VHH binders against a5wdp0. Designs and how they scored, part 8

Target 1, 213 residues: a5wdp0
Amino acid sequence: MNKHNKSADALSLYLVTDSALCADKGLIETVLAAIDGGVTLVQLRDKHASDEALYTTACELKEAIAGRVPLVINDKVQIAHKAKLDGAHIGQGDLSVKQARNILGHDAWLGLSINTLAQLQQTHHHHLDLLDYVGLGPVFATATKQDHAEPIGLEGLSTLSKASVLPTVAIGGINHANARQVYQTGCHGIAVVSAICAADDPKQAAELLIAQR

## First folded at step 4 (VHH)

Design n1 (framework vhh_vobarilizumab_d1)
Fold by ESMFold2-Fast, scan of step 4:
Structure n1 (fold): chain B 213 residues (1-213), chain A 126 residues (1-126)
Amino acid sequence: as target 1 above (213 residues)
Amino acid sequence: EVQLVESGGGLVQPGGSLRLSCAASGFTFSSYAMAWYRQAPGKGRELVAGIYSGGSTSYADSVKGRFTISRDNAKNTLYLQMNSLRPEDTAVYYCARGVTIYRDEYHGTEYYFDYWGQGTLVTVSS
């Protein structure tokens, strides 16, 4: 069941899952420990899983989380609808914001990744009433694929966060050493992957991250 | 305290082989992606090879078929097996602890590296 009265506070500590990083400790176990530590929203992400496997994982995670925090899915809006998740996060790709909202319904969370001011301005003009938040990034450097976008940096993040009418969550290279600086840019929250999924103690990792807000 | 210590660098002749090691400590090694970067004189750092915690690997086009990245989780050690070495492989090689970052559907998942070792020099010459 979708819920009314979405709060920007739900973006405070946003966990994006990585199945490989969670394999040793268990995905569900890692997520529950992270929520115990202060994670406020979870995005299920597994780009290599089949839709069937992803649906099964989504249902298992939803049951285990038991409504403690919103559970959204990366890109797969049909799975979000079928599994009755709290929503989805989508990129600048093929699925339109309007199509995603139509599939998810009015009450579901819907987030969109933004890398540039032009994308943010386009979102304000065309999709303001359809999105609950925007994800800004990558904040810090990456170097692994062709046609990669440049990191926006702390200054770029600050500029985009201040320009955004929608709540913002920052993503990309965020960890314990830089989380305070990221929060200080004025974003509503931070999204992390390995800072929690690869931590020896995911609960403690989450506690240390949220304490920097 | 996170520590990454490279070893195995040195002088090697063209066509030769060399094996680099990186001893990791201060974190749960098996849970992290790891990578090798290099920096040649006058150039920026470039990713040479990466290995995810699950074992999948990636390589720069310049080293595909010649270099092999591997890990030994029981020993907390990352390796780079370098075969058919060329003078243009001359560089300081850095071990890095990596994370995967979701950006968006277009950009996908990328490596980000939060800790590096001090580097080990590889010189390929006669």
Scores: ipSAE 0.000, ipTM 0.124, lowest interface PAE 13.6, mean pLDDT 84

Design n2 (framework vhh_sonelokimab_d1)
Fold by ESMFold2-Fast, scan of step 4:
Formats: sequence, structure tokens, C-alpha cells
Structure n2 (fold): chain B 213 residues (1-213), chain A 126 residues (1-126)
Amino acid sequence: as target 1 above (213 residues)
Amino acid sequence: DVQLVESGGGLVQPGGSLRLSCAASGRTFSSYAVGWFRQAPGKEREFIGAISWSGGSTYYAVSEKGRFTISRDNSKNTLYLQMNSLRPEDTAVYYCAAGDEYLGSRYTSPDEYDYWGQGTLVTVSS
């Protein structure tokens, strides 16, 4: 990964993929349409794919995007390194921030999910020079079968965004109906999944979302 | 959690060679930056060399450059230190260490490593 200058503007409209939601239209087709509509960064996420399948998808998606926006991967930092992606986003309880940075190198994007003020404080004390941004959430309740953190809400998001010295992107249950309120909390950007992946027209969905900024 | 066990220490004559091994168990070894340190009698623990998780990057103390080579075999969860052209001043207890941090310039600091072996004695004398 060869990225020496990272702009917080890349966080403005952040797409997190969901292969099942994109199946009808195609994952690559959905991502390219979303980029045409204003998506500024893409995170490849597929919880059920094998590492081999995910690596193949990462390579295909990287080729199709052709450097138009950064492409990062959810959790699988070793795949980001092998596929020469732009970086990774990791969660709490996964690979450590220091381990992820060691694998990715200094130039790659690296983001970390934050759910609480205590986690943000720890990040400021120990990881400030290792991360490019933090993802704050879940803002709203999300449809998930896995255990997850309590929603932080708009007030919680506002508090964390204002306290963060790193660029922030809000995630969790964000769609066209609430995007404006989320942007108004002071975060640098919003991350969406179903708002684009499940949309009949991903390009139009992206256009409507970025227009709320 | 990671456990480290060194082996291969012993008596060697000046100018000789020795290969130390460090076997790792516990967490996945390939997820750690690992290094070698030594401590001579009456002296502080000093850095010898370190190797990145992938094995693609190696770091050496200037004083040991060219004489010592660090390598790893992630499939065997093993770290190696090849020591050549040994001198009496190389006499020390050699320690294997693992850290789960991106160490950068801090590779040389013992305080940055979370897991340590018990050490293996290397004696260089006639």
C-alpha cells in the first residue's frame, strides 16, 4: 500500500458492502454505481466468505475500482496486505491496532470501531499515531444476528465526535431518512450498508445520501 | 497467550557458529513481531535482532550486523538466530521475545515485548 496523504474527505460517504444484499445486481456493479453516485471510500465486508473467496473478491473489486476511491477490508488485514488494498477497518476484540499496522505498513488506511468514551480515550493514549480514523457506532439499532454494542444514539455520537482528535465516521442503521441528522452531529462522514446495497438504484441512493451532508 | 522456549545454547570456540531456536506455543505465532535479546554478566539486556510477522522485514543492532541472521518459520511456529564468527564478548544468556505491537524504532526496547522465554546460555571461550 502506497498512500502517503490521507484526506478526511474520503470518509464523507463510506460504503460497507454486503454480498447477500448486492446479489441481485452484482457486488462489483453495485459498488461502481455507488461510486458514480458519490461514495468516497469502500469497505469490503463479507462475514460468511472463505478467506480464498474474499481474497478473489478483493482483487476483482480493486481492479474494477481502479484507484477511484480507497478500498479497505473488514477485519482481514492479511488479505488487505496480500491483495495490496488501501487498508483495513478492524473492530474491538479482533487483531490489535499495533498488529494490524505492522501487517499493513505505515501508508495504509487503518480504522477502528469505537463504541464508548473509554475506548476512545484508550485510542487517544495508545493508538493515536497508528490510526487514520475511528468508526463510531452503532448509532441506531441494526438488523444483526450477532451480539453487538448498545446503540449510542445521536447524542452519544455527537459527544464522541466532538471528543475525537481523529477523523470520525458514523455507522449503524444510517439511511436517507436519518443521514442529515447524523452529519449534523459533526462527524466527518457516514458509513452505510443496506441504504446502498439493498437500493433499487445504488447510484441514486448514494446521490441522495451525500446530498444530506 | 504465548509461551516461548529457547534451545541451542552451549559452549563454542571463538570464530565458531551456533544456531539458536525459539519454539512458540499458545496464540498464533505468525501474528507476533519477534526478536532476540542477550544479557551478559553485569550488563543490561541488549537488542540483537527482530523479524516482522511475515518475515519480510528484519532489524539488527549495528554491532551485530553481518554476523547474526534472524529468520522464522511460521508453519513450525519457530524463530531462529544464526550466529557466526562468535567472539568471547558474545558470551551471554540469549532470550527470545514476542510482542504484538507495531514496534518500528521501538524494536530495540525490551519493555515493548510482552512475552519472553527463559533464556539459553551461550559461552564463547577456548
Scores: ipSAE 0.000, ipTM 0.113, lowest interface PAE 18.0, mean pLDDT 83

Design n3 (framework vhh_sonelokimab_d1)
Fold by ESMFold2-Fast, scan of step 4:
Structure n3 (fold): chain B 213 residues (1-213), chain A 125 residues (1-125)
Amino acid sequence: as target 1 above (213 residues)
Amino acid sequence: DVQLVESGGGLVQPGGSLRLSCAASGFTFSDYAVGWFRQAPGKEREFIGAISRSGGSTYYAVSEKGRFTISRDNSKNTLYLQMNSLRPEDTAVYYCAASYDEYLGLTSSHEYDYWGQGTLVTVSS
């Protein structure tokens, strides 16, 4: 599909994988159960995998998903192209947005992580026509409630979501207990990791999350 | 090859101080946010503190803020942890770690791309 055919509805419940959290149930099994539960887009993310292993996993996930939802990859735009994935998500320190779009082509999904209003404004000035969405976060602390990290919080998320002219996906510490508040900030979707990957029942976890929309 | 090598651990009396160092090689240190984690015997790995690429922002676990100070020197490719007023409960293996991006936040261990092998800190009389 071309860029104009992409729907922000695909961002409604966005799963970012973590292979270690899926080890007991299996990555593919977890992803398919999550899609059955209402996940609308999957990002393959494994920072510790070799490019060769990541390519193999990407091909296996693509086959298993069978076009039911878009499959994108974290950072590795060359793997997205080689494995014929639906796109990629990149961060602030990664390959340039223009280079990523050139590798992926015009039809692929391309997302960018945004942590600050200044980053969002730079994106509006320079990359608005190259990106399909922005990921906003982290919204909440993800490691421990005792951490004094500087997450953007619900107020920061609300500010960024309202300022964004691109579709927005909130990420970081989101689970069924806080998903409703996150959706209420005006973002187009939520992205989750442990809420699904570490759940006993990934299908039920996805159902509980999308029900908060 | 990427390496993070911790040093400065050892035995210290309660109330004492230690300064840990983490020497980075095999990657562009200034492109990475870096942090400290520890793992006490029989416990899970816990976050201690992190510092942004530029050194302009620091993040601390609430229990450690005020006793521990994180800093970096990009010209020396080195991360530091100054630990003051040490307690027996601080006994742990201390790890440094590097993260190329902060997608899920610097307090989560799984955000980190590279890890050192750790240095043992024992606080005991």
Scores: ipSAE 0.006, ipTM 0.262, lowest interface PAE 9.8, mean pLDDT 85

Design n4 (framework vhh_7sr4_2)
Fold by ESMFold2-Fast, scan of step 4:
Structure n4 (fold): chain B 213 residues (1-213), chain A 123 residues (1-123)
Amino acid sequence: as target 1 above (213 residues)
Amino acid sequence: EVKLVESGGGLVQPGGSLRLSCAASGFTFSSYAMGWYRQTPGKQRDLVADITSGGSTKYGDSVKGRFTISRDNTKNTVYLQMNSLKPEDTAVYYCAAVKYSDEYWGTVYKDYWGQGTQVTVSS
């Protein structure tokens, strides 16, 4: 049973985990410090973990968070259901939105990654009643060129955020240097990875990020 | 506390050899890519060699065929064997531990650096 209100305010400071970046301080310790600093939603993401390892981590993280903020999982909706997480976030190449909603049930959070206006329009046409929010990005380029998604930039983010009927969270390359500009585009929240997971003080990092809102 | 401690630097004649070691502690060594970088005064750090957690290696163009990077996960140590040393190899050599992860479309990294060890190649 999802105990959290599904309000757009839950998107304000969205932490996407990275087990490798959190390994030295501990994943659970990093997440709890970040929540203490103002993180409003957590997505468990580990593309390299086995389903068994992800399930174990999901259960441990859910217990540690103890309902303070929603906990969702990246892509693995079956694990979200089995571990009784608050929901899932899926991409364009994953399970269909309808299949994900069917597995998660009506009360769970369900988010979808959007990279283009065409994907947003498709989402509006088919999935408005099934999704709680959309993730917009990637906003900024990171250190390594990827061949699958071009950065949308601040103007692209502003355009997509204004066009979206669903609450929006901006994702990709967001850190302390650019968070204010991202919030100013009109998105409901920002999603960060390394800005918190790689920080020496995750609580302070979260405090500084949410203060830009 | 994360520590990378370099050793094995010093003064050597052209054509000589040195073996650098970097002893790591405070993190899961086997999960990190390890690298050697060098810096001369007034210039940026350049990649000398790196080795992934899986053992794949990459070398800077100026050292290919002369230097060899290796790692011992049991000892939490990365090595750089430097052969046929030239005056232009003179630099401070830094050990680095790096982890790469996914952003939604890009790569992010966490890195740790040692204090550096001086290598001087002089006639």
Scores: ipSAE 0.016, ipTM 0.311, lowest interface PAE 6.6, mean pLDDT 87

Design n5 (framework vhh_7mjh_2)
Fold by ESMFold2-Fast, scan of step 4:
Parts: sequence; C-alpha cells; structure tokens
Structure n5 (fold): chain B 213 residues (1-213), chain A 122 residues (1-122)
Amino acid sequence: as target 1 above (213 residues)
Amino acid sequence: EVQLVESGGGLVQPGGSLRLSCAASGFTFSRYYMSWVRQAPGKGLEWIGRIYTSGSTSYNPSLKSLVTISRDNSKNTLYLQMNSLRAEDTATYYCARVGYDEYFGEVYFDYWGQGTTVTVSS
C-alpha cells in the first residue's frame, strides 16, 4: 500500500511461515515480531490447510501486516489474487510461470524455485520478463526424506547466484550459524523458516539474521 | 545417538486409564517438538498429538477429550495420559521426534521409538 515498489532489498530477510512451527506463539504474533526484527518479505506457506482456511489466514495476515512488507503466498496464485496479496512464489511443476503472471497481473511479486543450472537457464530463456526473483535451494540438507531435492551447498549457491540475471534468495537449512556464509555467496537475500518460526524470540532471531548481511 | 524408548504399555480393562512414558536421549530434548502416534493391528498410523517446546499441545480432534500429552524437560521424558480406554484403543504406541523439512515446508518424524503395546480387553 505505502510501499508498492519492487526492490531486491525486499529479499534481504525473507520469512517463509509454517503454521505448525508458529502454533505455540501464534502465526500473526510471530510474523509481526519478525517484521519488527527486520524481516523484509513474508511468504505464507501452509501445506496442510484447505484453500478456504488459507484464504482466511491470508486476509488476516495481510490486515495485520498493514503494508509494512510484501506478503506473498506459496503456490496458490488464485488465493493471492482473491485476497489481494502482493504476490506468489511457485515451484517447479506447479502452474506455468506464464499462467501465474496472467492471474497475478504485472505489479505483483512472482518468484520461482530453482535447484539446478538447467532450470535457471530455462528461466532465462523463457521467463526472464515474468519473474521478480528466483529462490535457490535447498542450500543445506534439512531432512532425511528421500523426496527432497539434493542440497546445492555453498558452492552451488555461489555458482547459481553469479549466473542469475534475476535477484536471488537462498533457502534451505539457513540459520544464525550459517547465515553470514550464505550472504557472502552474493545472493540478494536469505529465506528462513524454523530459524524464526521455532525461535523463542522471533524478533531477536530476525535481528540476529539480518545483522549477518 | 538419538534414542526414544517407550514404556508403560500392557493390558488394561475397558474404561480404565493408562500413562505411557518416552525416555529421550542423544539430543537436547527441550529444543524439540515431540509427538505420539499409534497403530492398531492391521490398520494404518494414527496421529495422536504434538507437544511444543513451551508445553502447549495440539491434538487429533477425534482424540482430544481422551488424551493428554505432557513433558518433563528436566527428566528428558514425554508422557501420554489416556482415560476412558475402549477396545478400539488397542494399538502399538510410538513416541516420535518432530523434524521439519524447510525446503518442502513439511513436518515429519525423524526419529521413532520401538513402540509399547496397549491391549484393552476383558
């Protein structure tokens, strides 16, 4: 509302929510504390919520944030449009980038997850004018599950960040112990989940993370 | 090495109560969310509930009035209190450590106990 300009600085400290990790303290309370601590962009992500519940949460979170930072949603571009959010972040194999941009309009944020150089090259050839940034990851292993993407590591992140024409945000296993090294790869920002959502003090956690930039 | 060891199972009469324990070792217990899950003979896994680091809880709505999850961080122990037990509560009960896959945004259980069997009969 008062800040509608898209800037790579908005990627500096990117919070991805998780309702289960935030349930103890409250989702809205956690997000607002994190913004007070220096979070620059929020992605609403809840893999288990119904579309109706997700829409309600999106509207509540948008009202609480009151335009202080952009609010985007994971995958659900129709909900972003309906709730008048600032945009969406999509993965490989979801809606096409062209379909997502068509639904969101020209002014909305649109990000895409990238985990290989081949995916980045496809993005440069076909979608450069449609995306505002790319999310690079997972940087570090975050699970023992076989269905997660192979971690790209700090070298992989550095290679992809340098190759990217679009602003980059790094995601996957990032916390206060490794944030400085991640920022030093040359990415524009870091995306965190548990480092803030599971923190005893989300505001302090955000302050500690952005200080590493 | 992470270990979770359940105890307190056994035979209980219908309408009875039972308290299960889970002893945790090999990690900083106070920093992890913990969960209870059960599996009845010939059935799939059924989530019972989760306890947060604060001691707050979240339950399967179908079981909320029948169970209470608690923790004692000084003893590295997780508890499940069950009341008004029915024959259909016969199952192997597992404690699990809650992990999180940040990239996919999925909660998962990264370590499980061996299980303790509860039989509600006669």
Scores: ipSAE 0.016, ipTM 0.396, lowest interface PAE 6.6, mean pLDDT 87

Design n6 (framework vhh_7z1x_3)
Fold by ESMFold2-Fast, scan of step 4:
Structure n6 (fold): chain B 213 residues (1-213), chain A 124 residues (1-124)
Amino acid sequence: as target 1 above (213 residues)
Amino acid sequence: QVQLVETGGGLVQPGGSLRLSCTASGFTFSRYAMNWVRQAPGKGLEWLSGISGSGGSTSYADSVKGRFTISRDNAKNTLYLQMNSLQPDDTAVYFCAKVTYDEYLGEHYYFDYWGQGTQVTVSS
């Protein structure tokens, strides 16, 4: 199947990986079970892996998924290009949207993290034709006493989702207990990490999450 | 090179106590929150307890609250877990883990680096 429909439906249940949380069950096994449960897009994310290890994992994961859903990578657009992944998701720093699109090519998925209305407006003015979706968050956070971040909350998510002309996926602290409330804000999908990666049954976890849509 | 080494496991009778230790190297120990997690036979990972870098804040899973106490000695780069009133269902491999909070995703990245583990068996 190595074809991707860039519709908002691809964002419905978005899995962001964490290799450490998947260590007991295996990363590939966890991802495949999650796809069987209803995951519609996978982002390979490992902040601690070397580029070489990440490239190897990307190639193995791409082969195992076999085109069932899009596979993108967090930030490492050069790895997306070399491993022939379906695209990348980038933050506000490092690479510009234009540079990322130039590396990935016209047909690849490209997502951008948005935390504020000002960032969303900048995206509408300068990058609308270069992006396939925006990630909104973090929605919720469990933080230590020294955490400097403030989550956008359900109200912030609702405001940004309604203002966006691009498809939106909500990210940050989303799990079975809050997924329905997140979907009800009007976002096109939810992105989860521990809700699936740390679950005893990733397939069941995915089924329970997508059922809240 | 980050290294975590757990010790103090063993065989203990129900109602008994054990004290686990984790010695850390390769990072500035006092700047990072530390956690204890376990894996029982045939089951996934279970988070048990966390402690802030200074030791000023602690948290516990409901399954161990009131029975286990987490502490640290930053001068010795050592994390501790005092386990009291041990039950057969506490049988597991116990790991210490360095945690990094990911503010963008709104989640803690537990198990950034974790040790070899120490076996605790509660049996009569």
Scores: ipSAE 0.024, ipTM 0.349, lowest interface PAE 4.6, mean pLDDT 85

Design n7 (framework vhh_7ubx_2)
Fold by ESMFold2-Fast, scan of step 4:
Structure n7 (fold): chain B 213 residues (1-213), chain A 122 residues (1-122)
Amino acid sequence: as target 1 above (213 residues)
Amino acid sequence: QVQLVESGGGLVQPGGSLRLSCAASGFTFSKYAMTWVRQAPGKGPEWIATIYSGGSTMRDDSTKGRFTISRDNAKNTLYLQMTSLKPEDTALYYCATVDYEDYLGSVYEDYRGPGTQVTVSS
């Protein structure tokens, strides 16, 4: 999509895919049902797929979505460019923001994961004109993940959201039980994985999440 | 209190077979995607295969003809069946949960076990 058509409203309900969690229902079927339920942006994420398999999935998903919502990819900016996706989301330790923007071009969506105030301040100083949004998290800990970044919590999320001059989307452990509290921190949107991908009814799951906004 | 314990490694001759097991506890195993990873001395970690909660799999092209990943949700156990083993398969093999709730950073693996050593030599 063109840069002038970008809106923070596109971050309202952000779906990050997990091919594993979608296997029984189908990835494409899950994503389309979620969009029908109110998902406003989709990030294709599959860390274990080969680049060729990921490219094929990206092309199929792009065709199925048919421009209804932006489709971005996790980390693989070259695949975003090759498949003509709407953009990419990158994390700390990935490609530099400048390199990602150079590969994607000026009209593509580009997001960056932030988990500290220091990272946010660096982003404000160096990357304001290169990024469309920042992802803030992890908000909540997962019980099985011992090597994750320290959870920022609702207070940390509120602090970072207020400090950010870029649109913000909150991520990490967000589900139906806590979505209302997350939206209440003042972030522009929430990003979810299992709350939709693992749901028996992805359309209903999306409807219940966006209703908390 | 997530615990993953691998077993089934050992010394095997080239052309031989081994079945590795990974016993999981402390989480809802059936909900999580599981992976096998190996690391040879002096090399970085090498992903082998992932099996998803629904039973679908993704496999590394270099090993997919010889290695099969499977799971038994009733036993909370992940398996790797290895056939036609080669000296270059010598490595520490470990299982891991796949991180899908927190995607900050470059590492996708969530929690991993201590591993089981596979040595392929005559």
Scores: ipSAE 0.007, ipTM 0.152, lowest interface PAE 9.3, mean pLDDT 83

Design n8 (framework vhh_vobarilizumab_d1)
Fold by ESMFold2-Fast, scan of step 4:
Structure n8 (fold): chain B 213 residues (1-213), chain A 122 residues (1-122)
Amino acid sequence: as target 1 above (213 residues)
Amino acid sequence: EVQLVESGGGLVQPGGSLRLSCAASGFTFSKYAMAWYRQAPGKGRELVAGIYRGGSTSYADSVKGRFTISRDNAKNTLYLQMNSLRPEDTAVYYCAAVEIDDFLGRIYEDYWGQGTLVTVSS
């Protein structure tokens, strides 16, 4: 049985990397500690890295993770294919869902960021068979992702989670103080950045977050 | 401040008819979708019928063709006309202010009434 089977359980505690927040402890070291603490999926994200640097980092992370959890990349579908990653996560302004699936192939993970009910309904009409999950957010105001839409809040998250036919992961401003409330909206998982990447103990941070599920 | 008050329930013989009403206050009724749910003894609540702001309707298969949902936005009132009643229609009927997503087949219940009992028995 493939441990990377596309079950909703893989979304339970979703780590999105930030190279600057991980610089002192090391990116690979932070990711491995987080996985030891209960992280179930990792997204490599570095908006300002060159494609060459990002490819190198992707290969290093893939080797270090050694198949323990899925590794996807933010936006750079071509790098996911070239580095043989488990998939990609894309936004509304990125490569089309159909083009991304064509590049990744049938079996790769593909996620899409959703900010509104209209975007979710468009996704259900046209892309339901092409996506493995949707990322809902930003839930709370945050400075971590510069291209965030207006916060949807817990009420907006609850509405979108209930409306989604696809598995959902909540994204944006999620930390130990609010994780329980986020899980209680009915989403399948939470995606975090600074809650783990900026933590003194990434393993303990992951343990505390997944315990709120 | 939101309130939904049901009326029109009672005892009726099989094959009979009843009309339920739900009077709404404390919110802008015309901007909300409305629905009727029911709960039979020892069972969970089930959706019976729903109506959008614009008058589009949906029905559970078990009541389709027998029940008709309607609304009067001027009176802030929701109705359920129940015809050809069967013993299995026996339940407490609840009015709800909801959002209906026709594409996803999902309903989000924002506000509930207190319920009105309908008993279909000889």
Scores: ipSAE 0.000, ipTM 0.086, lowest interface PAE 19.2, mean pLDDT 84

Design p1 (framework vhh_vobarilizumab_d1)
Fold by ESMFold2-Fast, scan of step 4:
Structure p1 (fold): chain B 213 residues (1-213), chain A 122 residues (1-122)
Amino acid sequence: as target 1 above (213 residues)
Amino acid sequence: EVQLVESGGGLVQPGGSLRLSCAASGFTFSRYAMAWYRQAPGKGRELVAGIYSGGSTSYADSVKGRFTISRDNAKNTLYLQMNSLRPEDTAVYYCTAVDYDEYLGRVYEDYWGQGTLVTVSS
């Protein structure tokens, strides 16, 4: 999709995949059922897969989705380019926003994870023309002493969403119990993993989540 | 086998500086968030500073402006530059490596070093 045709509505219910959570039902079957239930964008994410395995899965998911919703990939912008995916989502990692946009081209979706107001302000100053949306989070975290990303919480999400010039999707610990509260902060959408991937009925799970919008 | 080995601790006078290092092995260092925690006598462990794989950092309020966390992915090493040290900075300092899953909102796995003692006293 080109930037002129991109809509913030595509962020409304954003599915991030997890292959282990989808093992019993199958990844492709889970994704297609979720799309039937109202998922508006899919991010292929498998933290432990090889690049070769991710490329194979990306090609299979792209064919199965058949253009019904955008398909992006977590971090691996070169795989997005090679597999001709709709784009990528990147974190605060070593690959710069400019480098990612150069690899993906001008029409691809490009999202960036934001954890702080300072990161959002840097994004507004340097990357407005390069990004299609920002992912805000983690909203909720099972806080441990090892947690290096302070959860932003609902108040932090509300503050960042209101401050953002770019469309926003909330990320991190979002499920059926908290989705309505997250939508009520004013973000354009929510990104979920286990709420759909671990559900007995991914289609119904998606329907119940999007109904909270 | 995952190993984190801290070094650089010692005795220093108030106002002095120390640089701590943490040598990591047995995992893909560049993929992990890293942090320094400390434990003072009679207290629990507390976060001092954290750094994500991409270089984004966080600091405890008590150390902001005095301590700087950094990493060298080519050397698999984490650093903590400690300036303007105070007696209350006296603690055992621990290196930790965390595979934090931002989308799940939880720690996937974590590893801890054995610690290095920092004593700030005249």
Scores: ipSAE 0.024, ipTM 0.383, lowest interface PAE 4.1, mean pLDDT 87

Design p10 (framework vhh_vobarilizumab_d1)
Fold by ESMFold2-Fast, scan of step 4:
Structure p10 (fold): chain B 213 residues (1-213), chain A 122 residues (1-122)
Amino acid sequence: as target 1 above (213 residues)
Amino acid sequence: EVQLVESGGGLVQPGGSLRLSCAASGFTFSDYAMAWYRQAPGKGRELVAGIYSGGSTSYADSVKGRFTISRDNAKNTLYLQMNSLRPEDTAVYYCTAVDYDEYLGKVWEDYWGQGTLVTVSS
């Protein structure tokens, strides 16, 4: 559901799901434990799911979360609208920001991934009234074989966070070992995947991460 | 089966131009980051230019301002426009497709073509 009173504090500990990493413990169980531990926003992301399966998962996850935190979806704005989720997060060159906002409506969360200062400047000039936050990254490269995207690093994150007039969430390779340094750049929040989804205790993992803020 | 087929290589004089193409099949092209690598005799493989599905690009310092990477998602084709070619650009050029996960910071799959030879005579 759309939310009228959006706060940048909702970006503080942002969980991005990975169904394969949650398979043994259960996706819903992992997400609820993480929320109990301090996760403030959930993005449903399932790289391998069909749109039909993703819609079903979105509805089940929305019901389980029961409005405790916003639930957004990765890229699939039509599913966000159909399932009445709280919003979506989109990447560069996918559906346009204007088209995404038109589908989601005024009150839904809408985030955009930013990798460069030029992309951030374009966002300020054209999309400032349409977006609720920007995701900055990837901050760190972990286990990459080829460099098709250069990590922005802590210095790049600090530069982009200071330049952004929109709330910022840091994305990419963030875990318990680096979370404190990421928060110290001045971003509003961190987005994590394996740090929670692959943890033996997702509630404890979330507690340890949010404590670094 | 995934296939990447490069074309457009050949012999060119210094200062000349070539356009490389890479025809992709067997996967959802628009979901993959694409790149051009090259390997000169006696050297390791190096990244020349990369492009995300969204159109964001990166270039090696040695080719900035001379080379342009582009993609046509409707045709499942990657391009490299090479201008102001130099003898040191002589190499086998490889097309690659990468399923890179920005949130995890990892590569799920990478695929490589067989390469196309570019020779800049001096």
Scores: ipSAE 0.088, ipTM 0.495, lowest interface PAE 3.5, mean pLDDT 87

